# Designs tried in a protein design chat: VH-VL binders against UPF0111 protein PH0637. Part 55

Target 1, 226 residues: UPF0111 protein PH0637, of Pyrococcus horikoshii (o58371)
Amino acid sequence: MIKMQVWKKLFAKSPFKPLIRHAEVVVQTVETLEKALDSWARGDYENMKEYAKKVDDLEDIADKIKSELRDSITSKLLMPVQRTDILEYLHMQDKIADAAEDTAKWLLIKRNLDSIPNDIKDIILKMGKESIKAAKLVYEAIKQLDNVLESGFAEKEIKKEYKIIKQIEEVESKIDGLDSKLMEIVFTSELDWKDGLYILNIARTLSNISDKAKDTAERIRVLMNK
Short names: E, the ipSAE of ESMFold2; O, the ipSAE of OpenDDE; V2, 0.75 times the mean of E and O plus 0.25 times the DockQ between their complexes.

## First folded at step 21 (VH-VL; framework fv_amivantamab_arm2)

Design g3 (from f8 with light chain D31E; at its last read DockQ between E and O 0.86; V2 from the best seeds 0.81)
Fold by OpenDDE, look of step 21:
Structure g3 (fold): chain C 226 residues (1-226), chain A 122 residues (1-122), chain B 107 residues (1-107)
Amino acid sequence: as target 1 above (226 residues)
Amino acid sequence: QVQLVQSGAEVKKPGASVKVSCETSGYTFTDYGISWVRQAPGHGLEWMGWISAYNGRTNYAQKLQGRVTMTTDTSTSTAYMELRSLRSDDTAVYYCARTSYKPGDWVRFDYWGQGTLVTVSS
Amino acid sequence: DIQMTQSPSSVSASVGDRVTITCRASQRISEYLAWFQHKPGKAPKLLIYKASTLESGVPSRFSGSGSGTDFTLTISSLQPEDFATYYCQQYNYYPYTFGQGTRLEIK
């Protein structure tokens, strides 16, 4: 109840400030995933497992925040943006953390990675790094959106926002390319079906991070055009 | 300066065991692994396996499974390779090599020991 | 296991010559290939890693190229100290495997 009141007060100041808080946790989730991936690639299962657990915990925090925000946004709040638009954005932003959690879950499935070639590991790690970029850009985007609003939609601020959105799209495109490359390698390699499935699912869930980041950016476009 | 110094030459009988040491210096021991490579007379280089000095993780060549054990002592920054049930075809010069296993810098045998001759004869 | 095949097994050359050694992997290993120089009584020396990256301290006359299954080590201008046996090594798959070696002899 107390938290809800806090969120309401924050929404009274800006419809985006609470979303920024949520985005912060989402970034932490993805950053933690990167640590998990690093340990994963090194064959450090114990540390990987620990980081994976932290990813799960952070995702839970993100979900909790989302729920609190959803409950705090009422039709009675006087906001410059529609409730439905905020909720749709929040949903997409939260999906970034969900995708990170899904990735972490897959990392736990296989303890020994000796059968996984290094080129595949490197591609996965690259995808992970780009995923972090995507999440961080989303964080920057929502902060900038708040600036856009505070400036009264100044052209200069709007341009900055579109620049960030473009960067998100570029990162997503890069990850998409890496994913395609990985698929080709997996299907042309002598990996057994279990290892192939394992790697492809890691790649799928990891790619979904940037996909949802792009979707989140699209929701920002919608908000700016309102 | 990175250095790997191996123990001296060994002469063993068939069926015996040999343990070769590789003392390292000039770098953080636990940041790397140690690979062992041997060369029999008239043959090429053969990878035997490697061990992570960080967590003790090992991977041995299949042909040596059951006969080889690699260990590390972090307190002395020393790696050990024990080969059991020696036979004549184990006669070779054995090398230890620093091995990177970091993302973006995978297996790289960038520094090597001077080699240890192990002779197995009746 | 990945089989690494070098060609030629031996080569005779003179100082100043351009020398090319090839290495073929039995399956794709991307760029995870290293080249080593080995002289009798000495430890092997890393020359090239990641197929084309020159190890620090290695003369620029050494170069590596290739990706996938076919790789090449080139010595642009052979020097007296370059006469040795050269090995390629893949490190994409366990177990790591070496080529059979190429002996570079003085003509």
Scores: ipSAE 0.881, ipTM 0.945, lowest interface PAE 0.5, mean pLDDT 94
Fold by ESMFold2, look of step 21:
Structure g3 (fold): chain C 226 residues (1-226), chain A 122 residues (1-122), chain B 107 residues (1-107)
Amino acid sequence: as target 1 above (226 residues)
Amino acid sequence: QVQLVQSGAEVKKPGASVKVSCETSGYTFTDYGISWVRQAPGHGLEWMGWISAYNGRTNYAQKLQGRVTMTTDTSTSTAYMELRSLRSDDTAVYYCARTSYKPGDWVRFDYWGQGTLVTVSS
Amino acid sequence: DIQMTQSPSSVSASVGDRVTITCRASQRISEYLAWFQHKPGKAPKLLIYKASTLESGVPSRFSGSGSGTDFTLTISSLQPEDFATYYCQQYNYYPYTFGQGTRLEIK
């Protein structure tokens, strides 16, 4: 089909360029989630709902691109990296968008947030900002991997790649710290148990965004080492 | 220059209602909320509630729930507070205050109206 | 409702003195606390928000500290215009309650 032919031609130019195209949609997904979170914290349910729906739509688009890329890869493609490694990377990168959709679904559950204290709202927003940063770093990492390949695995370009991977690990660690602080607040506050469950599940889905970003960075190490 | 100008003093009988206005200028009205705070003679400050000028969302102090209504008119950049079924212990100076409700800048009462004395007599 | 308890209820001090006022919350409120100055016949004035951030235009002799449940307002060198009633307010949970006030009086 015409779309599969476009993907096959792009794979022939570089095994990483189709992954970059997918990553662009993943970034759009998490950026839209940030807008949903901002609206949520302000108590603006109608705008939050609109952005949450758009997160779902963008995740569907990312999933479709993943399927098209998977269908376009054949054993006949001449690539400097293994087909299996490309597909494993694509799977993990797509999971970032899945996690963003999970967050959006939890935001929709509660219409009135007056029972949620401001310190909890601010921690959730900080986790959201860091998770978007993690997803953007994944996008930079896959772009840099294309530079590594283009340079013939020049040491200078490899060092740049490791710096991006390290930043992803640092952001994931920061989100883990924020999640721990949030759990402490929820369990030591007089927060209603339903609100506690609601907040902790939002935090879990946000942590999963950074977890998948970290997993994707580990797949970049595999791709870089051939 | 941000300014909040309140309506004038009022004298009311028990059981009546009062509606205090707070006309704002010098900023984008719909970017903020308005809180209402009162002080009875010889007493401290008491937060009554707030309203978002963006979407009309309110939160009222529980002790006033059912007796208070807060509204806005975006065409005049004015907030209103109505207190019904007045009693003698509602005698107070009533203030409006600009309220940030933006994440990272919650509840910063940076600008206040001049106050409106409401007296509930006899 | 979160109760905010100020101490002392009043304090007498001289110009140039260092004055400390405390505020205790009945529950943890993180840093979501503000301090206000209130003079008779005038509107309250915001001094400090987020426990320690000085509002613009407020003299640097005012400072705030604390987190969790215990907070302080400090005036490092008292000036004649500082004699007023001071209120803390928590804004972590609805309703956003005030402390009962601390009157700062001249000796």
Scores: ipSAE 0.728, ipTM 0.886, lowest interface PAE 0.9, mean pLDDT 90
ESMFold2 (binder alone), look of step 21: mean pLDDT 91; pTM 0.915
ESMFold2, fold request of step 22: ipSAE 0.697, 0.696, 0.718; ipTM 0.873, 0.875, 0.884
ESMFold2 (binder alone), fold request of step 22: mean pLDDT 92, 92, 92; pTM 0.934, 0.933, 0.931
OpenDDE, fold request of step 22: ipSAE 0.875, 0.877, 0.877; ipTM 0.941, 0.942, 0.941
ESMFold2, last read: ipSAE 0.701, 0.709, 0.707; ipTM 0.879, 0.878, 0.878
ESMFold2 (binder alone), last read: mean pLDDT 93, 92, 93; pTM 0.935, 0.932, 0.937
OpenDDE, last read: ipSAE 0.876, 0.875, 0.877; ipTM 0.942, 0.941, 0.942

Design g4 (from j3 with heavy chain L102R; at its last look DockQ between E and O 0.82; V2 from the best seeds 0.80)
Fold by OpenDDE, look of step 21:
Structure g4 (fold): chain C 226 residues (1-226), chain A 122 residues (1-122), chain B 107 residues (1-107)
Amino acid sequence: as target 1 above (226 residues)
Amino acid sequence: QVQLVQSGAEVKKPGASVKVSCETSGYTFTDYGISWVRQAPGHGLEWMGWISAYNGRTNYAQKLQGRVTMTTDTSTSTAYMELRSLRSDDTAVYYCARTSYRPGDWVRFDYWGQGTLVTVSS
Amino acid sequence: DIQMTQSPSSVSASVGDRVTITCRASQRISDYLAWFQHKPGKAPKLLIYKASTLESGVPSRFSGSGSGTDFTLTISSLQPEDFATYYCQQYNYYPYTFGQGTRLEIK
């Protein structure tokens, strides 16, 4: 009840400030995933497992925040943005953390990676790094959106927002390219089907991080055009 | 300066065991691994396996599975390679090499020991 | 296991010559290939890693190229100290494997 009141107060100040808080946790989730991936690649299963657990915990926190925000947004709130638009944005932003969690779950499936070639590991790590960029850019985007609103939609601030959105799209495109390359390598290699499936699912869930980041950016566009 | 210093030459009988040491200095021991490579007379280089000095993880060449054991002592920054059930075709110069195993520098045998001759003869 | 095949097995050359050694992998190894120089009584020396990156302290006359399955080591102008045996090594898959070596002899 207390938290809900806090969220309501924040929404009264800005419709985006609570979303920024959620975005912070999402970024932490993805950053933690990167640590997991690093340990994963090094064959440090124990540390990887620990980081994977932290990813799960952070995702739970993100979900909790999302739920609280959803419950705190009522029709009685006087907001310059429609409730439905805020909720749709929040949903997409939260899916970034979900995708990170999915990735972490897959990392736990295989303990010994000696059968996985280094070039594949390297591509996965690159995808992870770019995924973090995507999440951080989303965080910057929502903060900038708040600035856009506070400035009364000043052209200068709007331009900054579109620049961030463009950067998100570029990162997504880069990850998409890496994913395609990885698929080609997996299917042309002598990996067994189990290892192939393992790697492809890690790649799929990692790619989903940037996909959802891009979707989140699209929601920002919608908000800016209203 | 990075240095790897190996133990001296060994002469062994068939069936015996040999343990070669590789003392390292000039870098953080636990940030790297140690690979062992040997060269038999008239033959090329053969990778035997490697060990992570960080967590002790090992990977041995299949042909040596069951006969080779690699270990590390972090307190002395020393790596060890034990080869058991020696036979004549194990006669070779054995090398230790610093091995990277991190992203961006996955494997690089950039520094080597001076080599240890192990002779197996009846 | 990945088989690494070097060619030629031996080559005779003179100081100042351009020398090319090739290495073929039995399967794709991307660019995870290293080149080593080995002289009798000495430890092997890393020359090139990641197919084309020159190790620190190695003369610029050494260069590496290639990706996938075919790789090349080139010595642009052979020096007296370059006569040795050269090995390629893949480190994309376990077990790490070396080529059979190329002996570079003085003509």
Scores: ipSAE 0.880, ipTM 0.945, lowest interface PAE 0.5, mean pLDDT 94
Fold by ESMFold2, look of step 21:
Structure g4 (fold): chain C 226 residues (1-226), chain A 122 residues (1-122), chain B 107 residues (1-107)
Amino acid sequence: as target 1 above (226 residues)
Amino acid sequence: QVQLVQSGAEVKKPGASVKVSCETSGYTFTDYGISWVRQAPGHGLEWMGWISAYNGRTNYAQKLQGRVTMTTDTSTSTAYMELRSLRSDDTAVYYCARTSYRPGDWVRFDYWGQGTLVTVSS
Amino acid sequence: DIQMTQSPSSVSASVGDRVTITCRASQRISDYLAWFQHKPGKAPKLLIYKASTLESGVPSRFSGSGSGTDFTLTISSLQPEDFATYYCQQYNYYPYTFGQGTRLEIK
């Protein structure tokens, strides 16, 4: 009881609120990427380019929030979790936005997609939709970690957190399956080698979104075991 | 109700050009494309190409490359197919078909025009 | 270009019969295949897309199956209005080629 009262007196706000704000921008970044992917698949280069610019702008906003958080988390602040754990979490969560920006850069490379078959376009679009789900689950996970903190690490709140983490792992597994299916199609089709490399790089950057979401979930596991 | 209404039959001499119209109604024209498909007497269906009313992009069958031009007029919701340097083996019924190009609904020819007979003879 | 080969080129059948028509692609097209019905003097009619999805308003006696290179259209109980020519079409790669057609004729 006394430790909880001291914590309240020393902290005006939860240390996770800035991480939640960052995660919200990460979700917006991945949602905007999906709009770029839709335009890309339809052969609408100019609209895709506009969304790709918005992805870059949102990644810049996420980077600024990251810098502000690093400036505001100092050794002078007593926290229920270590500063380095928060910064490592922030690093992983920020990599989700970086992967979305990388994908957008690859979309810009090829203007004419007529040589890309429709089954490949559809798999990439499915990976994009699952990437949104992964980003939204990360947002839910950091929000729930705030609830775990405010409850004093109550078992009920920790179990809710583990459920969200499991959902992130399931989405990552689904994206891995889509990536494997795409790789098989590319290597067993008569697709030109430059188009194959182009598609596989897009798939790689999309897979990185879910990989970093999974990494973020693992950092939450570490934070809960304090 | 979706409808595609094509221009009437044409008789042309070898070396001439023909332009077939396909006037659409009952849907948002710019959300779709228009494919052109022909059938010569005694033969099967042949895909000629398509045009997107969304962004104006075309793709033509290689056999017809250099002889075909597909266009749209958004103000009248009408698609056009022009075939130049006509030969006797271009005698066929020419169809327009509404073509989806949306994610998960690629290239579905759900509505067709009535067909336009083009006869190429001396 | 992807060649689409239908078999048989024609079939004679009676009302009530089960009829199958096959379509083979010269390379893998996943399930990006459509089936059309074409009657003399009428425009072609879409029956099935994505290999197995029935178009709205098409009777349930029509079904499609297959993926990769080998596809089948089945009419489970032939009706008088089903006598027509049937075409498959792939739409995975440009150009979106049709099969040669299968004429379904009355015995």
Scores: ipSAE 0.703, ipTM 0.872, lowest interface PAE 1.0, mean pLDDT 89
ESMFold2 (binder alone), look of step 21: mean pLDDT 91; pTM 0.913

Design g5 (from f8 with light chain R28Y; at its last look DockQ between E and O 0.84; V2 from the best seeds 0.78)
Fold by OpenDDE, look of step 21:
Structure g5 (fold): chain C 226 residues (1-226), chain A 122 residues (1-122), chain B 107 residues (1-107)
Amino acid sequence: as target 1 above (226 residues)
Amino acid sequence: QVQLVQSGAEVKKPGASVKVSCETSGYTFTDYGISWVRQAPGHGLEWMGWISAYNGRTNYAQKLQGRVTMTTDTSTSTAYMELRSLRSDDTAVYYCARTSYKPGDWVRFDYWGQGTLVTVSS
Amino acid sequence: DIQMTQSPSSVSASVGDRVTITCRASQYISDYLAWFQHKPGKAPKLLIYKASTLESGVPSRFSGSGSGTDFTLTISSLQPEDFATYYCQQYNYYPYTFGQGTRLEIK
């Protein structure tokens, strides 16, 4: 109840400030995933497991925040943006953390990675690094959107926002390319079907991080055009 | 300066065991692994396996499974390779090599010991 | 296991010559290939890693190229100290495997 009141007060100041808080946790989730991936690639299962657990915990926090925000946004709040638009954005932003959690879950499935070649590991790590960029850019985007609003939609601020959105799209495109390359390698390699499935699912869930980041950026476009 | 210094030459009988040491210096021991490579007379280089000095993780060549054990002592920054049930075809010069296993800088045998001759003869 | 096949097994050359050694992997190994120089009584020396990256301190006359299954080590101008045996090594898959070696002899 107390938290809800806090969110309401924050929404009274800006419809985006609470979303920024949520985005912060989402970034932490993805950053933690990167640590998990690093340990994963090194064959440090114990540390990987610990980081994976932290990813799960952070995702839970993100979900909790999302729920609280959803419950705090009422039709009685005087906001410059529609409730439905805020909720749709929040939903997309939260899915970034969900995708990170999904990736972490897959990392736990296989303890010994000796059968996984280094080129595949490197591609996965690259995808992870780019995923962090995507999440951080989303964080920057929502902060900038708040600036856009505070400036009264000044052209200069709007241009900055579109620049960030473009960067998100570029990162997504890069990850998409890496994913395609990985798939090609997996299907041309002598990996057994279990290892192949394992790697492809890691790649799928990891790629979904940037996909949802891009979707989140699209929601920002919608908000700016309202 | 990175250095790897191996123990001296060994002469063993068939069926015996040998343990070769590799003392390292000039770098953080636990940041790397140690690979062992041997060369029999008239043959090429053969990878035997490696060990992580960080967590003790090992991977041995299949042909040596059951006969080889690699260990590390972090307090002395020393790696050890024990080969059991020695036979004549184990006669070779054995090398230790620093092995990177970091993302973006995977297996790189950038520094090597001077080699240890192990002779197995009846 | 990945089989690494070098060609030629031996080569005779003179100082100043351009020498090329090839290495073929039995399967795709991306660019995870290293080249080593080995002289009798000495430890092997890393020359090239990641197929084309020159190890620090290695003369620029050494170069590596290739990706996938076919790789090449080139010595642009052979020097007296370059006569040795050269090995390629893949480190994409366990077990790590070496080529059979190429002996570079003085003509």
Scores: ipSAE 0.871, ipTM 0.942, lowest interface PAE 0.5, mean pLDDT 94
Fold by ESMFold2, look of step 21:
Structure g5 (fold): chain C 226 residues (1-226), chain A 122 residues (1-122), chain B 107 residues (1-107)
Amino acid sequence: as target 1 above (226 residues)
Amino acid sequence: QVQLVQSGAEVKKPGASVKVSCETSGYTFTDYGISWVRQAPGHGLEWMGWISAYNGRTNYAQKLQGRVTMTTDTSTSTAYMELRSLRSDDTAVYYCARTSYKPGDWVRFDYWGQGTLVTVSS
Amino acid sequence: DIQMTQSPSSVSASVGDRVTITCRASQYISDYLAWFQHKPGKAPKLLIYKASTLESGVPSRFSGSGSGTDFTLTISSLQPEDFATYYCQQYNYYPYTFGQGTRLEIK
């Protein structure tokens, strides 16, 4: 109840402030994943495991905040945007944390990485850095949407918003290129099929982070069209 | 000033063991690994294996088949390579080399020890 | 193990000459290849890493190229101090194998 009153008070200030609060936890989740990936690539399984568990904990927190926000939205709460648009945005933004947790789960599967060549490790790390960058840009995008609202939809603020959205799209496109390169290497190399499956699943979960970031950016376009 | 200083030359009989030390200075020891490379007289360079100074994880060349052990002592920033069951074809100069294992900067043997001659004869 | 084959096994050249040494990997190694110079009585010296990146302090007359399986070290204008044996090394897969070496002799 106390938590619900806090969320309702934030919704009253702006329909986007609760979404910003959720996004802060999503950013913490992906930043923790970055530490897990760095430890993974160095072959530091124990440190990677510690960070992977923290990713799981942070994703649980993000999911709990999502549920509390859904409970706080009532028909009596007057907002300048449709409730369904807020909930659809929240769903997509929460999926970013889900994808980060999926990545962390796959990292835990293999304890020894000596069979994985260095070029593959480097591509995975590049995909990770870009995916995390995409998630951080979503945080900037929802903050900028709040600025757009507070400015009364000033054209200068709208231009800043579209710039952030374009940056998200550019990062997602770069990850698609890295994923294609990785697939080519895996299928033209002498890599064991179990290692290939392991690597391609990590890559897929990293790509999902940026895919959900891009989907979230499209929801911002919808919210801004008011 | 990065420096790797190895222990002195050794003469051993077949069947004995040798342990070569590599004392490092001028950098953060736990950020890198140490590779061991040898050169037999009249032959090329041979990579023997690698050890992480961070967590002690090793990878050894298959031909050395359980005869080699690499260790580190982080308190003294020193790496060690022990080769057991020595035979005459193990006569070589043994080098330690700093090995980058940071993502994006793998395996750059940028600094080397001076080398340690190990002679195996009866 | 990835076998690294260098060619030629030796080369005799004059100061000022352009020298080219090739290195072929038995399988794909991307551009994870290094070149080393080794002079008698000294430790090996890193010249080039990542196939084409010149190590700090190495003269610009040294250059490297290639990716995949075929790689080249070029010395654009040979100097007297370049007499040495040159090794390529792949570092994509364990074990990090060296080529057999190319001995460069000055006529």
Scores: ipSAE 0.651, ipTM 0.855, lowest interface PAE 1.1, mean pLDDT 89
ESMFold2 (binder alone), look of step 21: mean pLDDT 91; pTM 0.912

